# VH-VL binders against Intron-encoded DNA endonuclease ai2b (ai2b): the designs that were tried, part 38

Target 1, 262 residues: Intron-encoded DNA endonuclease ai2b (ai2b), of Dictyostelium discoideum (Social amoeba) (o21044)
Amino acid sequence: MRIQIEKDQLGWVAGLLDSCGNIMFSKTHVSGNIEIKLKLTDYECLENMKTKYGGAVKVSRTGTRYRLNHSEGLKKLLEDINGQIRIPVRVKKVKEVCEKNNIEIKYPDKELSLDTAWLSGFFDGVGSIVINQTTLENKKQLVLTFNQKNNQILIKIQRIVGGNFYINTNTQSGKYKYALYFTSKEEILQLYEYFKKYPSRAYKNKRIGLIPQYYELQTLMTSIHDNQLQETLWKKFMIQWDYKEIDEIQSGEILKQKGVIR
Key: E = the ipSAE of ESMFold2; O = the ipSAE of OpenDDE; V2 = 0.75 times the mean of E and O plus 0.25 times the DockQ between their complexes.

## First folded at step 23 (VH-VL; framework fv_iratumumab)

Design x3 (from x1 with heavy chain Y108F; at its last look DockQ between E and O 0.69; V2 from the best seeds 0.00; counts 0 for: pae O 2.8 > 2)
Fold by OpenDDE, look of step 23:
Structure x3 (fold): chain C 262 residues (1-262), chain A 123 residues (1-123), chain B 107 residues (1-107)
Amino acid sequence: as target 1 above (262 residues)
Amino acid sequence: QVQLQQWGAGLLKPSETLSLTCAVYGGSFSGYYWSWIRQPPGKGLEWIGDIYHSGSTYYNPSLKSRVTISVDTSKNQFSLKLNSVTAADTAVYYCAREVDILSGSDTFAFDIWGQGSLVTVSS
Amino acid sequence: DIQMTQSPTSLSASVGDRVTITCRASQSISSYLTWYQQKPEKAPKSLIYWASSLQSGVPSRFSGSGSGTDFTLTISSLQPEDFATYYCQQYDSYPYTFGQGTRLEIK
């Protein structure tokens, strides 16, 4: 879905940049180069960026990349995100690029809140929404997560929306990875309400839209004692969850069929 | 210039509750995180926790079960309570301003400190 | 928690000497490191932030370097007022943690 980034949704750009953006300087890009990398399934997010600011989107089998380095587009983007960046290291880079483009840097003047689309953009960059099956109880649990290498921003998010921390010590890089995860119905529904106002622009938005149906199904299942019927209902729901489609997109097959990649 | 002033009881018995208050003068209380840090005599520094002016807190997990940090925005003050003190809690306690991007500064550190409060726990 | 390890624990030097203090993080903290100077019965004073940025009002003889896990504070020419205890502190992740300190004494 190509959703136009409206004025009240500019926080999404800031959140996305904060979560997965990279700002670089080189001899060829003196004014700065902004790069955003996402999963292949979320290439539409970058297309939306391109539509608004220009730049280039590259799609490969392993991911998608947005690059912006032309002056006009860069200035426009900086103006839109100025004062909304929340991660210190990112703020530092944004400051540098602002200076190079004669833009005065602005800092956030309020604590992180749910009154902007920042969290939505951040979620699109580093968030996930999945249903895990518990082996012991055959229970399917909806889980939303925010992932980061450090926990500062996650702590700030937790102060607002709650959640629990998980530390992954077994990463391929050998570095600790922090995750803020949500399993509570109350907390997830609060997030859902937020996303209604500030929608995800990534492929995961489809799953976000299914959150109410998930809980309705959970409630219904408590009144059903027929295991076969329960299984059938869950299968139908999981088809909507589009696990297969996501895998196919990630494999590049669907994108090849659509002519996005060769 | 912004200054922090601390006060509270300096001598406690084991199992009592430590109570310290820090007041901010000459600057804005709003828009900053405020921290408590302690230093046992002759030892290093330990971060206790912080609080935003809105009341959001985070505590060091090592002390979380015993620590409460609160704010009084009407007085530009924030306070520390530490329950069930032992001799191990004997230290100089500092309040400090945590500089963050919200402050509009490039410095991300504790830039302003209180004068410190010696708290001794003795039977 | 991220452990910060300073070396050495204590150091004796003379006025005019070049002094180097090292801080190692148990995991990568990027450049989220601050160096503090603490004199007896005083609160710590920030010297270097962002691992290498000099705090306003701090003499240029102080410098910081490093990223990731290994960091260094250098005093190019030690002055009498520089004898103190120095601490590194990471602010990459909660809880914030400090090194154990380096006591710099006059030889």
Scores: ipSAE 0.187, ipTM 0.733, lowest interface PAE 2.8, mean pLDDT 88
Fold by ESMFold2, look of step 23:
Structure x3 (fold): chain C 262 residues (1-262), chain A 123 residues (1-123), chain B 107 residues (1-107)
Amino acid sequence: as target 1 above (262 residues)
Amino acid sequence: QVQLQQWGAGLLKPSETLSLTCAVYGGSFSGYYWSWIRQPPGKGLEWIGDIYHSGSTYYNPSLKSRVTISVDTSKNQFSLKLNSVTAADTAVYYCAREVDILSGSDTFAFDIWGQGSLVTVSS
Amino acid sequence: DIQMTQSPTSLSASVGDRVTITCRASQSISSYLTWYQQKPEKAPKSLIYWASSLQSGVPSRFSGSGSGTDFTLTISSLQPEDFATYYCQQYDSYPYTFGQGTRLEIK
């Protein structure tokens, strides 16, 4: 099973690095450093990376981070992600670290593929899945998004899976200007089938797992005429959907376990 | 030694359809985005859109409603159709190869261009 | 669309002069900028990529600088073959857009 895990992990690791990885160099010309930051509840994913590549995982109130500066582990990681990095600033940095580690850089096909875990790893860094209430008919709408500072990779994602663009001009919504979003049931179920094959490794995978139940409930609501029953069923579903309270409790427990807080 | 050769209509009347074809010689057709770019006389350049060998396209929103770019991989060719032309569409039209960092260099550029086709929309 | 504005629109200079051409983007494009040279009746030729990196085979008298919204192309000692029109082009976001051009002519 080890061989199968490696292929799955390679794509996901590359996508995550593309979305939120940081690549640094030492002044002493040491082989370079790779850093990946995730939410605290995703600590297990980073520990799994530590097991595979070595390095260190550190926790703080703002999250958890993985650092890899051990030369043998760094070289293994670089070889595993080689030919899968797509974001220009990351490709440039990966090229530099590959050169310092005597690894010949490889490049992916310019068109994205759904036969790798890259999109899943990318989603874990910059994606979201939420349920909105529409203002027109006061009904719920499932929305899946990918966020970015420019639209380059989002256009390439759109070429293969569709979706619509939103330009975020609100300065209070963070640093991402562009979003590719999906509201079509057919498009979201296509992405659901992708995530079945290449699972998200972030806590948002819980929401992805609820996608079929969301649509089953939406269909059932068409035949239910009792408003209070409708409210009760949605409330029950939304308790499962809203992972925030569980995330906060588990984050506090992780920080306590690791000696960051009382 | 990759070369692009283009051909198609030169003189059009308003409302006609502009049609140009570009053939790729001496190199790989697969693995690159292929663009159409136009330049009105005495003016700057406007990117029209591109296509990948898979047939996937992206068009400049300013022209999207009138533009179709297509590919024939068996002939290593891609083509441009622009519907309902007006005098404002008078320009030299170029096909071009897009290279980026995934092409194996630290370059983003349209590095290889066709010879250009002057399209004039009259009357 | 990201608008690219070049200054000046036209410039006269003599062989040996130092020439600076500027390009301003309507929003940050980081360093996603390419400079082109175009001679009459020819397609453009790339000179500088990533705002400041010299394209292979381009003379070292060409240089680029800038990041964010403001960029410059400099020709340190103008040669006869450098009289042409120069364009900047952003590749931060689709649609790709070009500056309106700067015509560099002999005095």
Scores: ipSAE 0.669, ipTM 0.837, lowest interface PAE 1.4, mean pLDDT 86
ESMFold2 (binder alone), look of step 23: mean pLDDT 90; pTM 0.923

Design x4 (from x1 with heavy chain S56T; at its last look DockQ between E and O 0.58; V2 from the best seeds 0.58)
Fold by ESMFold2, look of step 23:
Structure x4 (fold): chain C 262 residues (1-262), chain A 123 residues (1-123), chain B 107 residues (1-107)
Amino acid sequence: as target 1 above (262 residues)
Amino acid sequence: QVQLQQWGAGLLKPSETLSLTCAVYGGSFSGYYWSWIRQPPGKGLEWIGDIYHSGTTYYNPSLKSRVTISVDTSKNQFSLKLNSVTAADTAVYYCAREVDILSGSDTYAFDIWGQGSLVTVSS
Amino acid sequence: DIQMTQSPTSLSASVGDRVTITCRASQSISSYLTWYQQKPEKAPKSLIYWASSLQSGVPSRFSGSGSGTDFTLTISSLQPEDFATYYCQQYDSYPYTFGQGTRLEIK
């Protein structure tokens, strides 16, 4: 079932826009046009936006796109996010669209808080959660990550929830140069408690829901001495976990349901 | 208009601690990052670090083990301590206000600077 | 750290000349760049922010351009008061870093 965006969850919209929102102007839409692109499996996330604000959601083989240019919906969205946008290039664009819609822009405190859904929305745009395999066949490592092209917002996130930096020295790929990543059980469970209050609305929320089971299984493995049993239990868990494989299957079903493929 | 006045000892011996204070007049202290920046004589500028009125800091990694920046909000002041100085720390030290878009400003700069303090470390 | 490299290190020019100073970042900084002017014995003064936006009260003969890694400051017709040292500064990522400076001197 679809989940409505309640008043105490409006920070999620701001966080999503901060991470991956695009604001455009044209001769025919002088007052502004907002666009959000996500993976195809995240189309439900964008349908929730459409339900709240109007606009359109389009699916294709390359992904899903939300677009909002209707004046009433645009003003409602701007009022809901006002005072919550933090990324400088995004704030500049939001200021411009607010001016064109006669809305007085407000600015958040420069320090980040966990008492809003902003971080959850930001995670849905630029975050990931994966399980890496180590050199030992049965050894796993849970990693949660926020990605950015600069370190400014990541430093603010680090101050409230911890984590370590990874810096990508290869700049030719166009990939994010900075990542704030989490491998500590304590830090990841802190984020899990945050996501219980302010849920992810992307497909990655399914993986977030499995975090407690991951740690329970990891503890159980210390009491199991049969290597085949260990391998079987991890294999069973990883079927539920494997976001990439599930993402591909569900993408095909979405395309069929929307009439893009047969 | 907002003004920054800075003071502190200007002559140090090696291994001593550099200590400078900056006071903010004619404007709001809250809601801004406050920075220290230094310039060795005849050379370029090096950002040392900043502080928010809450006490939150970030230090340049090149100096991180030796630097402390602190704030006294009751006096609208912030300070720099740099321990274990050497001749390489001889410079003019500036305090400055950082302005960004979250300050409601059009500018993205260190927009207001103190007068500068020359600190000389003997060899 | 993001290294900022200015070219040239020093430059001689005459009043009325058009001058271009360049700044290169060691990685993309988008448009997070500010240009400063510094006269002897004085603190720097900002001229251009967001790579190309003119600071209030700065003469229109100053302009900036660029995005990503390559940036330019242009003075279209030098005036006597423009002889100074110019710095670029990135504010994309901590630690903030400055170029080494370009000293603009009268020819």
Scores: ipSAE 0.655, ipTM 0.844, lowest interface PAE 1.8, mean pLDDT 87
Fold by OpenDDE, look of step 23:
Structure x4 (fold): chain C 262 residues (1-262), chain A 123 residues (1-123), chain B 107 residues (1-107)
Amino acid sequence: as target 1 above (262 residues)
Amino acid sequence: QVQLQQWGAGLLKPSETLSLTCAVYGGSFSGYYWSWIRQPPGKGLEWIGDIYHSGTTYYNPSLKSRVTISVDTSKNQFSLKLNSVTAADTAVYYCAREVDILSGSDTYAFDIWGQGSLVTVSS
Amino acid sequence: DIQMTQSPTSLSASVGDRVTITCRASQSISSYLTWYQQKPEKAPKSLIYWASSLQSGVPSRFSGSGSGTDFTLTISSLQPEDFATYYCQQYDSYPYTFGQGTRLEIK
């Protein structure tokens, strides 16, 4: 679903850029080139960007890429995100692009908070929402996670929304990755309330929308002593939950059918 | 020019609580992270923790169980408490301003330091 | 935690000499590195940030280089006032950590 990026949602662009944006300069793009790479299922996020700023979206079986390098679009985007970028290395690059486009760089003047869509954009870039089956007590645990190579920004997020840290040592690159994860009902519902105001624009928003139903089901399960009934109810819920995964698998095929990818 | 001034008890017995205060003069307290750093005699530097002017904190995990950093915005001051001190806590303690993107700069460093406070733990 | 290892621990050099101090991170910290100079009984002073950016007011004889895990501080021509202990510090991840320090003595 294509959603127009409204004025009060511009923080989402900043968060997305902070989480997974790349800014490059070349002989052909002296004013700067902004790239954003996402999973194929999050194609619509980049389409929203294209709608707002122009640029190009490329789709493949392995992912989708947004590229913006024309002057008018770059200036507009920079004006929208100026003063909202939080990652130091990203700030440095944004500064360079601003200078090249005769835009005065602005820095954040407030600590990270939940009063902008920045966290939503950041979550769309590096966040995940899953249900894990625990080995103990056969419990199904809802988990929201923010992932980053360094923990500085995650610590700042933790200061405002809570969560727990773990280090993922099993990464494809062989490098460890920091993760801020949420399993507490209180914290997750707080995030849910945030997302109501600043919605995710990624495919994961569908699962975010199911968070209330998850907890309702959990509550209901405590009053049901029939294991078969419990299993049935959980299965029904998971069909809704897993439908997103099915869509993810089929997205490539759908896009192929549409001639977007070969 | 921004200056930091520190004060607090310099001599403690084991198991006592270290208490230091840092005051900011000549500049804005708001909009910065403020850190505590210590240096044992003849040794290197150890970051203790920081606090934003709003009161949010992060502590070094090595000291987290014993450390409390607090802020008094009305006085432009922030404080360090370290419980259950031992001889290993003997050090010069510095308060410092942490400059980052929130300060309106692309610089990242501890740019302003207090004069340091020697705290000796002795039985 | 990210461990920062400096080398050498100490060195002696003469005025006019080129001096190089190295800092190694236990993991990649990109360019999130600051160099400090500390004189006896004084607080550290920031010299270099972003691994290679010179702080305002710092002499041009100081320079920094490196990215990822290996970093270098260079003094192109040592001056008498450069006698001090130097520290690297990473700000890639909490907790912030410092190198052990390099004591530079003037011959």
Scores: ipSAE 0.501, ipTM 0.827, lowest interface PAE 1.2, mean pLDDT 90
ESMFold2 (binder alone), look of step 23: mean pLDDT 90; pTM 0.924

## First folded at step 24 (VH-VL; framework fv_iratumumab)

Design y1 (from w5 with heavy chain I101S L102S, light chain W50S; at its last look DockQ between E and O 0.08; V2 from the best seeds 0.00; counts 0 for: pae E 14.9 > 2, placed apart)
Fold by OpenDDE, look of step 24:
Structure y1 (fold): chain C 262 residues (1-262), chain A 123 residues (1-123), chain B 107 residues (1-107)
Amino acid sequence: as target 1 above (262 residues)
Amino acid sequence: QVQLQQWGAGLLKPSETLSLTCAVYGGSFSGYYWSWIRQPPGKGLEWIGDIYYSGSTYYNPSLKSRVTISVDTSKNQFSLKLNSVTAADTAVYYCAREVDSSSGSDTYAFDIWGQGSLVTVSS
Amino acid sequence: DIQMTQSPTSLSASVGDRVTITCRASQSISSYLTWYQQKPEKAPKSLIYSASSLQSGVPSRFSGSGSGTDFTLTISSLQPEDFATYYCQQYDSYPYTFGQGTRLEIK
């Protein structure tokens, strides 16, 4: 879903950059090159970036990538995110690119909060929202997760929104990752309220919008004793929730329909 | 094992339409992207475009206006059409299997190739 | 488009020699690089994918390294059947692009 990046939503850009951005320098791009990589399903996030700052969106079988290295767009983006970057290694790179572009670096003057779109951008970069079938009672559990190689930023997030930590040892790279996950109804609904104000711009926004329905369905299930009816209702919900469009996106059909590729 | 067989006209005049077909044997057609690649005599390789078994296509922008790739799933075949050919289109054309989008594999190379079809454009 | 530049364009070597071919991308392509071998009047054959992963059935004397923009194909000890043209190809983004090729000839 394309959402215009307004002034009060600039934190989303910072969060996205913090989560999955990379700043590089080269002989051809001495002033800097910003790169953001996402799953193919989240191409619209990058299209939003392109709309706002220019640059290029590339599509492949492995994902989608945004690159920004022209001076005008780069400066504009830097001005927008300045003072909002939270991850230290990213701050260092932003400082470097700001210096190269004659922009005074700014540092966050306040603790991470829910008063900006930063968390939304961060979630779009490294977050997930899924319904897992529990081993107990064959129930479906809604889970929101933030993933990082370093736990420092997750600790900051936990301080404001809660959640629980676990170490993901089953990664493609073989490296362990930290995960902050949410299963509590109270915490998830708090996040939902946050996303109402600062919406996700990724494909997962579709599922975020279904969070209230999930809990309503959960409540309803407690009053239904007909297993067939329960199954029917869950199936109906899961049709809306599931990634039926993923195959189509991967095949390029949806991308063509939306004009991402021709 | 999976093999690709190509056929089509090899000699064309300028402004005619190039037409080649590639058939897949010994393996699944479904779930894969299928590509066309060409190589002018004594030169390098150029990717033309690809098609998913369900019909979704992506073309090289350099040829997009003239290229059409299609599939016939009932025959496990896909084809290439290139309109308004010129001498610059003289090349050996290859069909190739690209990737299985459902496998989750990181092997995105062209692993299976057709035998190639020489197409010469001459007045 | 991403431009792929190979070096050298041509190379003469003897059986038993260690040979190195380089490929440079105009921009970072991570590890999304494949090396191909092509013999005269034959279709290219994939050797290495993901920059360093050996394709099934390819001799271990072939190896690939690199990430980002600079990549290397190495043949530790040339065999008679290795004299051919080699290509690198990126699949980081559409459109897929190839290097100009490196012709490996017998000295």
Scores: ipSAE 0.011, ipTM 0.528, lowest interface PAE 9.3, mean pLDDT 88
Fold by ESMFold2, look of step 24:
Structure y1 (fold): chain C 262 residues (1-262), chain A 123 residues (1-123), chain B 107 residues (1-107)
Amino acid sequence: as target 1 above (262 residues)
Amino acid sequence: QVQLQQWGAGLLKPSETLSLTCAVYGGSFSGYYWSWIRQPPGKGLEWIGDIYYSGSTYYNPSLKSRVTISVDTSKNQFSLKLNSVTAADTAVYYCAREVDSSSGSDTYAFDIWGQGSLVTVSS
Amino acid sequence: DIQMTQSPTSLSASVGDRVTITCRASQSISSYLTWYQQKPEKAPKSLIYSASSLQSGVPSRFSGSGSGTDFTLTISSLQPEDFATYYCQQYDSYPYTFGQGTRLEIK
């Protein structure tokens, strides 16, 4: 029922931890506590983490949280990600937790590439894929984004797959200073090919699967002169893109199953 | 720059339905939660509920039986309906963006607010 | 529901003063707390999120601290534009709840 994390997908775990992992030490958990928070619809993805490493998954209407503080599970996770953590703040924390668990820390021996699942895990934590619409031309634009507080890892990603930087110097979301975003068809299709090999394990993978259909429809629109037909075709596509029925059903079932709603 | 603009009826009689609309400009509608919050004159703030852009809702239990929040993604708009109003529903109503999609560990509640709409319920 | 209690309810201060406002949650909210500033006839403005992170465009004289149940907003050197009402708000669990507010007035 739940999809296991296979050995060739361990980069995904490292990428996810790099992007949004919280590593803590406390009076109760001197050896370490690892926490990952994702959207509620990603409950099963965190259950896969629980199945592989132990720990607990908790759900609420604000999201889902994976916590791991069990010594055996911590060691297993640390061994699986050892040598694959790339963000300096996370490397420092992973070094501390490795020391507390008697694990010799390893560092990446190769530069970041598209031959691992790391970027897919990183995308699942801090990435987004959306369709924007402008009021001036009612023109649609597909945008894929990676967000970060610092630009170091985003620059490394940019060298591999391209993209443009957005720098937030004013108040909007407030937490990310940098975004690496993609609007070019060529660049987004290159990322699509990567995600075919190393799939997103988040619910946003449904949108990734629709990328070719988006561009096919966009090209078709240059040949259609009937405004009503154009709007009908976009409406049909956007139903799949927004996944409202599936997202609502899955969220409701998770909350009901966990006793949050009746 | 993302901006929220809201409109709707300002004067109501008891038992009528409050209806407000909020439009999102200059940014993505998808990937966010969209909230309604109210503030009675001279008093504090009360969260009414939110809607995810995909349609999933949560309503404050104190208002749940009377509240409906909906979205129109083709217009980048979301709306509030509050049935059977009384004088106690007199307040300034705000729409707001709720940011919980960018990071699971560094989230915050409401970063962008609409200008506010005063709704007065008479006798 | 998680109850948020602010103190003081009202406070008078002079320009240049160091001001501290506290917020207490009825149960642990980890660090899921936002501080807002609201001026008369205006929407609230976010100052601090995640208990201690400064919102973009907010002056560095504002700072937040705390975790669990006890939180503090500090203004290190009060400016004329800082006279307003301040609210804390938890977003750990639904329904989201606000403190009753702290009115900061000129002495």
Scores: ipSAE 0.000, ipTM 0.428, lowest interface PAE 14.9, mean pLDDT 81
ESMFold2 (binder alone), look of step 24: mean pLDDT 90; pTM 0.927

